# VH-VL binders against o27280: the designs that were tried, part 467

Target 1, 266 residues: o27280
Amino acid sequence: MDSMNVPEVLEIKRIVEESESVKTFIFSWDFRREVRPGQFVMVWDFRDEKPMSVSLIDPVRSEIGISIRRVGEFTDRVHGLSEGDLLGIRGPYGRGFELMGRDILLVGGGIGMAPLAALADEATARGMRVDALVAARTADELLFLDRLEAAGVNISTCTDDGSCGFKGFAHERLLTLEENHDMAAVCGPEPMMFQVMRILDERDVPAQLSLERYMKCAVGICGQCCLDDTGFRVCAEGPVFWSQELSRVREFGRYRRDPAGRRVPW
Below, E stands for the ipSAE of ESMFold2; O stands for the ipSAE of OpenDDE; V2 stands for 0.75 times the mean of E and O plus 0.25 times the DockQ between their complexes.

## First folded at step 22 (VH-VL)

Design if21 (framework fv_acasunlimab; at its last look DockQ between E and O 0.86; V2 from the best seeds 0.85)
Fold by OpenDDE, look of step 22:
Formats: structure tokens, sequence, C-alpha cells
Structure if21 (fold): chain C 266 residues (1-266), chain A 118 residues (1-118), chain B 108 residues (1-108)
């Protein structure tokens, strides 16, 4: 075990309210420990620990951001914190996104935009052309629009209720978009990702997709995040997978394992 | 069987041009980035160029930029390398290589020898 | 340009373990891949993403990446393992694939 497996207690420097249900917690970060978009950290509130994607990577300010959606007891507690409060952070873990080419498509749904926002920053900084399809149930749940726009990202929005942009699902909107990308990065609800991956595959656009699974150890030991048939560990081999890898994963887009290891549908 | 075949090598004079081909079979060619890697006699591997699946983006090693052009024809499952202004130092076995996850190459052709000599 | 450094040669007796290193300033943050090349043959991928082995490769081949050094480990070395081994990364700053200089593994 290396030092990265020990949580570092960090002070919340700043909190950004992204939406009603999503907050970004900003921490000082020593970039001698590199972090990549798509990687996750384990956030410890001294009671429980949960994996969270890194949504901001700012080497200039020596900061990282972790965007957390309020969905349960743990996140409720975290959302109750204030600037100056402490959290334990260990990581980063997992395989992050890889950038190749010059034209990249980002497809994100809900909190799935978190790692993609970080990726967008990196891609734009590298001079890549970035198109982002940002999907949410409603307009008020669309994340990081201002941030993405400021970074020079070409944004298309999609909302289930049509309150902003295309009315419908991300994969439906994707069908209406041009096919001018070297690669794609996808993160969001797994059913969405499944459909998006299918379309991208048909278009011969290499795609990376970030999966969410229950993760305990984050170091590939406990097996709680193992994907059926392949033995892929989301925390070790993922959370970012290439579409070719996921094509071998039977459960992808179909079901996941709950904390008890039971199969649960999406 | 997954295979890459590389015809087109040969002897060319300095300043000359040569077009290499790489024909792919056994996999869906259009779904993979493709690369050229060369190896001078008795030397190590040197990446030359790679191209995106749709050919939208091409990248070149500094040593060949402006002189070499990578392209592909999905209808023919063929990768191309147009070489111009060839130099003696371009003498090498040229391999075409199929992209694999993680920016690796899992399938290689047997290579074709390009000799640039007067 | 980004440079990967490999020892020019490594010798090992049959049945022993060979370790081939690949050094680079950014290698700890990069995914390292390894290729085996036997004389007169094309390279063969033996390790990718630092530690993973392609299908069909013996379990004797393994990889690690820590700090500024990636290592290809070949356990229970056989005569047939004698080859040149190259490490490789993708340099995002230059959009170049970068190979190490190669290591000749000699089985004594």
Amino acid sequence: as target 1 above (266 residues)
Amino acid sequence: EVQLLEPGGGLVQPGGSLRLSCEASGFTFSKYWMSWVRQAPGKGLEWVSYISTGGRSTFYADSVRGRFTISRDSSKNTLFLQMSSLRAEDTAVYYCAKWYIGRAFDIWGQGTLVTVSS
Amino acid sequence: SYVLTQPPSVSVAPGQTARITCGGNKIGSESVHWYQQKPGQAPVLVVYYDTYRPSGLPERFSGSNSGNTATLTISRVEAGDEADYYCQVYDESSDHYVFGGGTKLTVL
C-alpha cells in the first residue's frame, strides 16, 4: 500500500453551487500527485466514504474540484458542510480519459458532466475543438454551462422536458448532430451511455465511457465493482472504459450490482 | 485471421517519392486509428504517423512532417503513407500498426523495406 | 522531445526472472506499453496500460509502473524470450507516440 491509500484531510476552500442538487467542493491540491479527468477520489466525511469524480483540475491555482450530487445520507451530510470544513480525500484512483485527435465530442448527463467538465478544460487547453452535448432532465439541472462556454466549448443542450435545447434524450439529440469528431467521451446514466455508445460505434467514433459502480476499496481488491463476465474492476480497469471494452461487458446498460452485490436494473 | 499486409516498399533515390499501402483484414478497419512505425536497420522503433478513424485528424513525427502524408480508404480497408522528399535517413522497415486501447498497438504488419539510396 | 530510457541489454539465465526498465520524466503519469520483437519479426504487444497482458500472452509477462520507471517483468525466462523489448507511451503534449530505445534480452 502506498501513501495514496491514506485519506488526506483537506479543508474545503470554496463551494460552488452548480445547481439545486449539485455542489462543487474545491480543495487545495499538490499536483506532484497528478490527477486526470475521469479519475475519481474517495471522499471521506469521517463516517462514510464514497467515490467521486474530479470535476475541476486547476494547476494554476493548485486546486481540484469535486462535484457532488445530493442523493443520499452521505451526500446530504457533505452538502451541509461549509467553506473551511474538513473532508478526507484519498486518491486519485482509476483510469481517466485519454485525449487523442483534435475534435472531441463530450456527451454528459446530469452529474456525469462532472468528469467531462474537467476533460473539457484539458482538451480546450490543448487547443482541441470540443463539442459538448449536455443533457439533463430539466434546464435547471444542466451543469457547467457557463464554465464550458467560457472555455470555448460548443455546447448543445438536451432536456427531457424541453425546457432548454433539444427536447428528448441525449442519444436522440446525438442523432441530429454532425459526425465530425475524432473521439468521444461519455458520462451519465448508464442507459444513456449505452445508447450513445451504440450510435458512436455506428459512426466509427472511438468512445470512452465512464461507469459508475459501487466501490469500496478503490484499489481493485474487494471486487465489489467487478463487472460480470469480464472481471473488470471499475475502480482499477475503469472507471473510464473504451467502448471496445464495454462491448464485452454483458451487464453494461442492463444492470448493476448494489452494495449487497445484488443485480439491480437501471 | 487479423492481418496487416504492407506492400509498396522498395528502392528509391533521394528526393524521390514512394507510396506505401497497408491492407487490413480480419477486423473492422474503419473503427480503429492506424499508425505507421518505422525501424531503421539495426535501430529501434520510431513512430511516424497516425490517423483517426475517419481520417479527420492526422499526426506526424517531427522527422517526417511536411514530407509524409498518411491517409486511409475505408472502402478498401487500406492505410496509406505517401512519402516525398525522401532522405537516406528514411531508410527503414515500415510497419503499419492497428490501434489498441490505451494508445497501444496490438496488430502489426510484417513491415516493408524502404531503401533510400542513390 | 520526450525520451524513454531503456537499458541497452539485459541478460538472464533460463528459469530466472528478467526485469527491463523504462524511465521517463512523465512516465508515472503515462500509460506504458511493451512490445517484444524477435529478429526479423514485427513487434508484438506483450503488456499494455502498464500492467495488463493481451490475450494469448503467457502469465510470465507482467508490467508495473511507479514513479519515473516502468518495468517489464518476465518470469521463468525461456530461450524463446530472447528478443528486443520496447516500451512505448503517448506524449499528449506533442501528440507523438514515443518508443524507448529498446532492450536486448539475452537468455544465457
Scores: ipSAE 0.899, ipTM 0.941, lowest interface PAE 0.5, mean pLDDT 95
Fold by ESMFold2, look of step 22:
Structure if21 (fold): chain C 266 residues (1-266), chain A 118 residues (1-118), chain B 108 residues (1-108)
Amino acid sequence: as target 1 above (266 residues)
Amino acid sequence: EVQLLEPGGGLVQPGGSLRLSCEASGFTFSKYWMSWVRQAPGKGLEWVSYISTGGRSTFYADSVRGRFTISRDSSKNTLFLQMSSLRAEDTAVYYCAKWYIGRAFDIWGQGTLVTVSS
Amino acid sequence: SYVLTQPPSVSVAPGQTARITCGGNKIGSESVHWYQQKPGQAPVLVVYYDTYRPSGLPERFSGSNSGNTATLTISRVEAGDEADYYCQVYDESSDHYVFGGGTKLTVL
């Protein structure tokens, strides 16, 4: 273990209001400690520590951005902070996204767009064509649209209530979109990711999915971040997985065991 | 049983053409990126080309760009390499290889020898 | 233009541990894969994602990757491990696959 397991106390350099419930906190960062899209950091407010998505990776300005949705006591306290206030950051951790090919489809739900925004910057910098399906419950919760448009990303939107773009769920909008991409990256609520993964598999589009799980440690020694009996851990072998890896999880979950240890169908 | 079979190969004169094929079985061919990798006699492995799952995007090593064309036919589970303007330095065993997670290759054909000489 | 450098050969006595290196600029930030190739045969994947083994590979094969060096480790070397070994990455900047030059493992 080295400096990556010890929080570095950093000043909040800037705060960007992404929505009523999401803020991006920007810090100076020494890129000798490299960060890749899809990796996460642990944010410490001197009382509790939580995993958070990296949404901005800017080695030119020596900055990272961490997007945080207000959902509870910890995030309420962090949202109450101002520029110049301090937070502890440790990381980055986990497996990031891998890029191949000439184009990529991003499918993000809510705060799941955070790591995909970082990936979009990387993909466009490589000259890839980037299509993004940005999903939320309401128009006010669609994240990063201006940033994605400025980067040249081709955006489609959907909202559950129809207040912006297609009315419906991300997977329903996906069925109406261009069918062929070299690859895809997906992040958001697990029910959305499951449905999107199925459509992409039917289209023969290789996909990487980022699975969010609660964890207390980043080395993968805590049991709270384990996916299932296959032994895959979000922090050690994820959070980003290829859909091929996740097919093993599905296949294992087709049976359960009774008290006598016999296999029984679900 | 998962297999990649490269029938063919052979002797070709400099400036000539040859088409290689690679037939896949035991896996869903259309779901995977595919590559050609070659090995000159007594030398190491050299990546030649890869193609996306739908055939939409193709990539080539600098040494073969403009002379080789990779393609695929999912209805026949077959990968192709059309080689033209062949040179002596193209003499090699040509392998087809299947994409694996992490951008590795997990399944390789047994290879086919292409010899370019007068 | 990304280059992977391997020693041309490594010799190890039977039962000992072989270590084969793959050098590259900041290779620790790449996913490194390793292949075994016996004479007259196709390459076989023996390590992927730096440290993981494909199903069916013995625990004797392991890998590590940090800084500028990735290493394939073969413990309790057997005569059947005598082969050429290649490291490989995918270079996202060029969209090319890159192989090392190969290392001949000799079991004396």
Scores: ipSAE 0.803, ipTM 0.910, lowest interface PAE 1.0, mean pLDDT 87
ESMFold2 (binder alone), look of step 22: mean pLDDT 92; pTM 0.945

Design if22 (framework fv_acasunlimab; at its last look DockQ between E and O 0.87; V2 from the best seeds 0.87)
Fold by OpenDDE, look of step 22:
Structure if22 (fold): chain C 266 residues (1-266), chain A 118 residues (1-118), chain B 108 residues (1-108)
Amino acid sequence: as target 1 above (266 residues)
Amino acid sequence: EVQLLEPGGGLVQPGGSLRLSCEASGFTFSKYWMSWVRQAPGKGLEWVSYISTGGRSTFYADSVRGRFTISRDSSKNTLFLQMSSLRAEDTAVYYCAKWYIGRAFDIWGQGTLVTVSS
Amino acid sequence: SYVLTQPPSVSVAPGQTARITCGGNKIGSESVHWYQQKPGQAPVLVVYYDSYRFSGLPERFSGSNSGNTATLTISRVEAGDEADYYCQVYDESSDHYVFGGGTKLTVL
């Protein structure tokens, strides 16, 4: 194993409050270690370690951002940190998004917008036309809108309660959008991604989807993040998968494994 | 059987035009990016062009930009390469290739020879 | 333009291990794919995403990527492995597919 498997202790440079439940932690980054949108890092708070997507990649400022949603004990601790505090970061790991074409559709739900925000920055920097469908339960949970807008992204919003944009789910909103994209990148709740993938497939739009699974080693050894039937390891073969790959994964959109390896519904 | 068939090659004079076709079978053609790759006699592989699934976006190698046009007809499961202003250096076996995950090519035609000579 | 560099030829005795390298400045950031081409035939995908063996290929074929060099390894080389091998990447900066110059593998 190479040195990338050893956590580097980094100082939190800045904290951006994205929403009530989401914070972006910004770190100085040595870009000799390349990171791609869609890849993840393992965040270590010296007690526990969790995989987190990179949401900001800024080579100019030599910074990366990790957006973390407050959902449990680990994230509660992390959210309690301040600028100047330390975290362990190892990585990046996994397969990131691949960009092809000139027109890209991003479909994100909740914290799933984190890697997509980074992808949006890259795509726009490359001169691509980017449409983003940003979904959340409520308006106050919509992430990165200002950032995306500033980047020149064409944004459509979708909220479960209709507090902002289209009232309904992302796949429902997608049905109302025109088919003018070379490819799509999707990240969010797996049921959402499942429905979105179906629609995109019907439209012959190549799609990449970022999956979330329990990851322990992040290097494809422990098998905790293995997908049924295929043996795909989310940390190694993913977390970004092409729709063609996921079409072979029976559990996709249907169930996941809990930390004990039990099947649990979404 | 998954297959790509490439008719349309032949002899053409410099400055001439030629249209290559690639007919796909055995897979859902409309769902994949398609590419042309050529190989001059005794030389290596050179990418020529690729097109998105819907044909919305096309890309070309610098060596052929402005002279070649890639297109597709999903109703016919056919990929096209319209070549114009052909040059001697365009002489090659032209392969159509199907996009595979990771930006690889998993299916190739047998190729068609295009000879540009006076 | 982005260039992938391969040795023009590699020779190996039957039963031995052949290693074909592909060098490029972006190898560490781009996925490398490998193709086998036998005389008079179209290329065939053998390894994709650096290290994944394509369907139908024997386990003798493997791929790796370290630093700026990708390597196709063929263990227990057979006469039938004699072919040209090409590495390939996609250059996002130029939106070009890039092939290496190819390596002729000769089985002695």
Scores: ipSAE 0.914, ipTM 0.946, lowest interface PAE 0.5, mean pLDDT 95
Fold by ESMFold2, look of step 22:
Structure if22 (fold): chain C 266 residues (1-266), chain A 118 residues (1-118), chain B 108 residues (1-108)
Amino acid sequence: as target 1 above (266 residues)
Amino acid sequence: EVQLLEPGGGLVQPGGSLRLSCEASGFTFSKYWMSWVRQAPGKGLEWVSYISTGGRSTFYADSVRGRFTISRDSSKNTLFLQMSSLRAEDTAVYYCAKWYIGRAFDIWGQGTLVTVSS
Amino acid sequence: SYVLTQPPSVSVAPGQTARITCGGNKIGSESVHWYQQKPGQAPVLVVYYDSYRFSGLPERFSGSNSGNTATLTISRVEAGDEADYYCQVYDESSDHYVFGGGTKLTVL
């Protein structure tokens, strides 16, 4: 058994409050276990275990960061922790983002900006031009704006209620932005990603999309994170997919599966 | 039906120039990054250059940088390689290749021989 | 520049298993792709993303990638498997595609 399959108990080194509902938990990390933007870890609070995307990868300080939105019982308990408290971490798992070309467009909705913030750091460090469209329901939910600006990212914003930036959905804002990028990376609510993917395909912009779905074992054995029709596992073959892999899947953007495998509406 | 065809190639003297073309059919050319890959007689594969879908970004192997220029024309479904200041070590079969997921190449042309000799 | 190292040749008897290695520094962190090239022909993609078989490839072809070594494995080797095999990665540090030197598989 390798170290990725056994939780390591780590001390919370630092907590960053990103918004009223999102905190980033920072841990010391031994980078002999390499971590790539778009990969995830399983976070164990000694009662339950949930997948979380890595949002900070800092080999210089030997740190990783994991951004967690408070949405239920598990995340409520984790948000109640303090610096010095312990969490178990398994991983990293999954396929990360692949960079190519000289410029990239990031499109993130809500907590979906977390893995894209890590990617932005890597892309800018490689000398790529980075444009980001940061979307949320309201201004208070726009994440990582200061961090992206400090990294030299060109930011556009949109909010459903118009409280910051363009009023409307991410795909509507995207139609008003420049069309020429070498590639794109997209992460957020699946209906948003579907609409954004269609626009990027019409523009001949190759895109990678990060799908976050319910997972149990993080190695694909349980089948609960499988895509429709193909049996592709989000945790094993993803969570990052090229749009070419997703465009023929009937499930993407239209429905999800519960832990029992039943189709449910969004 | 899916095809990459490299007409051109031929014999050229050291210091000379030659333009290769690669015509695509059976797929939507404009959606894919494209590469040139070469193979000297009896040798292995060597990547030469690639170009982004819109043609904005180009990349070159160190052995050809400054001498070769990759370009594309979406109206003609054609990839080009302009070769200048040719050297004997540029003698090779030149393939065009289509990007595939994972940064692989799934469709290759037949290849065209470029011979650089005096 | 990133370097991929392959053995120049591998010989196996029909029905045996061939293992073709591709060495590289931390190659386990890269996505490795494999090509088959028969004499006088263009390369053909056979395995991508380390272990995914390209369309129409028999299940006896498989791939793995860990640490500093990726391996293409061909079980129950047939005479038709004789070819040159190349591994390939994309090196993000240089923005270059990189091929291994190639391995000639001979079926005796």
Scores: ipSAE 0.826, ipTM 0.920, lowest interface PAE 0.9, mean pLDDT 89
ESMFold2 (binder alone), look of step 22: mean pLDDT 92; pTM 0.948

Design if23 (framework fv_acasunlimab; at its last look DockQ between E and O 0.88; V2 from the best seeds 0.86)
Fold by ESMFold2, look of step 22:
Structure if23 (fold): chain C 266 residues (1-266), chain A 118 residues (1-118), chain B 108 residues (1-108)
Amino acid sequence: as target 1 above (266 residues)
Amino acid sequence: EVQLLEPGGGLVQPGGSLRLSCEASGFTFSKYWMSWVRQAPGKGLEWVSYISTGGRSTFYADSVRGRFTISRDSSKNTLFLQMSSLRAEDTAVYYCAKWYIGRAFDIWGQGTLVTVSS
Amino acid sequence: SYVLTQPPSVSVAPGQTARITCGGNKIGSESVHWYQQKPGQAPVLVVYYDSYRASGLPERFSGSNSGNTATLTISRVEAGDEADYYCQVYDESSDHYVFGGGTKLTVL
């Protein structure tokens, strides 16, 4: 358990190009360190360290996969790596998704589908019926569709520009769906998650939402990942929260924080 | 004030049937999974059954599967347990319990005694 | 099926610390919840998610969970803490809730 707080230097075993902007990096993993969907790892490129969601959990092959969107300097450097190159990994950290019932709705926007893809694999392996609403700006940015289909997930798609599936936002597509579910899991842009959460609450569908915040220590000491009013640390009490836990958090869906802790509009 | 009330209970013969009810107040009943948990005299807690918020999905402990049926009526804020083929080992105090985050139970009824005896 | 093991009893003097254990295979990967039950009463949630204190409980109630053991800790024990204590998880493999057998805390 000591190794969870010190980066282990691991070789990139495989790289899967998921889209123009998203790659999945696959590593050998000793599953004595158990990993659950919704947990994250800290990825160290020997210059900087960032939290990344686990998107693949494969105990049979002893592998984990980490999906990374190219969005800035750190992720540009990581996307430039090749199979055989090294990264530091510490973790896993955080609270993962919890499953109950016989069916689940997944609502993912963009890279937010990464932890939900891992959850879909676990849910289907347990015999649950899984429906997924996969959202992106364009068809080319829809993630994990083939993987979800192969797992037996029932997929609905939604694109802002209408290039695939429903034209519009995820919450607009959700309003046109009549199915009740025993629970839901939601991950994506925080404004989308807020709107989806409100619809699911009105429908009496219990929901878990995965939040992204700036992290430094990942073990709950530094306070950089805290939510406003609650003092919840996203790295320790989250990143996955039940919607009931988020009902009093005023910053959820309204703004984000930069590395200095300043409020920044979405 | 949040409350769960289990009126009823009573004495029933082996092989008999009984329906328990649990009336909820002070919270939005339809938003929560609900459970029955029982406790035989002098023994520990044993989970019996739970039901999803919409009532579509039901789950049972092995000891009661095929004999007990959980249901709910959100219009009456009421949880039910239909018990049939009752056995002496079903003698217990039966509690209804409300789901809480983390898959815990935060609100419990005061329980109702079911005695199965010839 | 998943099994939770608790000691049948724990005895402590007033003012000392009681530790009630809940053993389970890889229980450190589960969310563990704790209930207090006084004689003739319904159970009351005291700790959930391993270490979150239920509303209205004094700070002397705390919990931890790692490896194969979760622990409920009651510091500065008072006579009013005398009760049965149960741990509980949800076992996703069986879709069942699981309780430990219970621990009787006696305040000497």
Scores: ipSAE 0.800, ipTM 0.909, lowest interface PAE 1.1, mean pLDDT 89
Fold by OpenDDE, look of step 22:
Structure if23 (fold): chain C 266 residues (1-266), chain A 118 residues (1-118), chain B 108 residues (1-108)
Amino acid sequence: as target 1 above (266 residues)
Amino acid sequence: EVQLLEPGGGLVQPGGSLRLSCEASGFTFSKYWMSWVRQAPGKGLEWVSYISTGGRSTFYADSVRGRFTISRDSSKNTLFLQMSSLRAEDTAVYYCAKWYIGRAFDIWGQGTLVTVSS
Amino acid sequence: SYVLTQPPSVSVAPGQTARITCGGNKIGSESVHWYQQKPGQAPVLVVYYDSYRASGLPERFSGSNSGNTATLTISRVEAGDEADYYCQVYDESSDHYVFGGGTKLTVL
C-alpha cells in the first residue's frame, strides 16, 4: 500500500472566499508529490472524508488549493474553519487532464471551474491560448474570474438569469461561439457536460470531462463510484474521462448513484 | 475494418521532396488527432509529427522541424506528410498512427518505406 | 530532450514471466503506453495508461508505473510473444511524443 493512502494532516495556510458558497483552502505542498489539474484529494475533517478537486497548483509558492462548495454537513464544518486549522489530506488520486495542442477551451459550471482553474494556470504557463466559458446560475456564483483574467485567459460568461454575460446555459452559449479549439476540458453539472460534449463532438473537438460521483475509498476498491455497463471507476479511471470513453457510458448525463447506490436522475 | 493505408513512399535523392499520404477507413477520421512515426532500418520508433483534428495545430520533432509539413483533408479521410530537404537520416519506414485516449496510438498503418539515397 | 530508457533485450523461457522496464525522470507523472512490434509488422498497442490492456490483448499482458519506472509484464510467455516492445509517453514540456529505445524479447 502506498503512503499516499494515509491522510496527511495539513494546516490551512490561507482561505480565499471565492463566492458566498465557495472557499478555497490553501495548503503547503511538497511537490515531490506530483499533482495534476483534474486530480482530486480526499479531505478529512477528522469526522468525515470527501473527495475534492484541486483548484490551485502553485509550485513556486509550494502551495495547493482546494475549492469547496458549501452543500452539506461536511462542507459546513469545513467552511467554519479558519486559517491555522487542520485538515487531513490524502492523495492526489485519479486521472487528471491532459493538455494537447495550442488552443484549449474550458467549459465550467459552478464549482466545476475548480479543476479547470488549475488547468488554466498550467495551460497558460505553457503558452497555450485558453478560452474559458464560465457558467453559473447568477453573477455572484461565477468563480475565479479575476484569477483567470490575470492568467491571460479569454473569458466568456453565462448565467441562468442573465445577470452576467450570456443569458442561458453553457451549451447554449457554446453554440454561439464559432471558433473551434484543439481540445476542450469540461467540468460542471453533468447535464451541462452532457450537452457540451455533444456539441464538441459534432464539432470534432476532442474533449475531456471531469465526472462527479460518490467516492468512498478513492483507490478503486469499494466500487461506489463505478459507472454502469463499463465498470469504470471514477476514482481510478477518472475523474477525467475522454469523451470517447464517456460515449460508452450510458448513464452519463442521465442518472447517477446516490450514497446508498440507488439510481437517481440528475 | 479500421485501417490506415500509406502510399507514397519511394526512393528520393538527398535534398529532394516527397509527399506521403495516409488514407483512413473504418473510423471517423475527423475526430482524431493523427501522427506520423518513423522507423529507420534496424532502429527504434521515432515520432515525427502530430496534427490536431481540425489541423489547427501541428507539432514536429526537432529532427524534422522546418522540413516536414503535416496536414490533413477530412473530406478525403487522408493524412499527409510533405517532406522536403530530405536527408539520408530520413530513410525509414513511415507509419501513420491514429490517436487513442491517453495520447496513445491504437491504429497504425503498415508503413511506407522512404529511402533517401544518391 | 526527454529520454525513455529500456533494456535492449530480455530473454525468457516459455511459460515464464517477462518484465520489460521503461525508465524516465518524469515517467511517474506521465502516462506510459506500450507497443508490440513483430518483425516486418507495424507496432500494435498492448498497454495504455500505464496498466490498461488494449482491446484484443490477452490477460497475460499487464502494465504498471511506479516511481521512475514503468513495467510491462507478460506472464506465461509464449513463442508468439517474441517481439520488440516500446514504451511511449507524451512530453508536455516539449509537446513531443517520446518512445523508448525498444526491448527485444526473446523466448528461449
Scores: ipSAE 0.915, ipTM 0.947, lowest interface PAE 0.5, mean pLDDT 95
ESMFold2 (binder alone), look of step 22: mean pLDDT 92; pTM 0.950

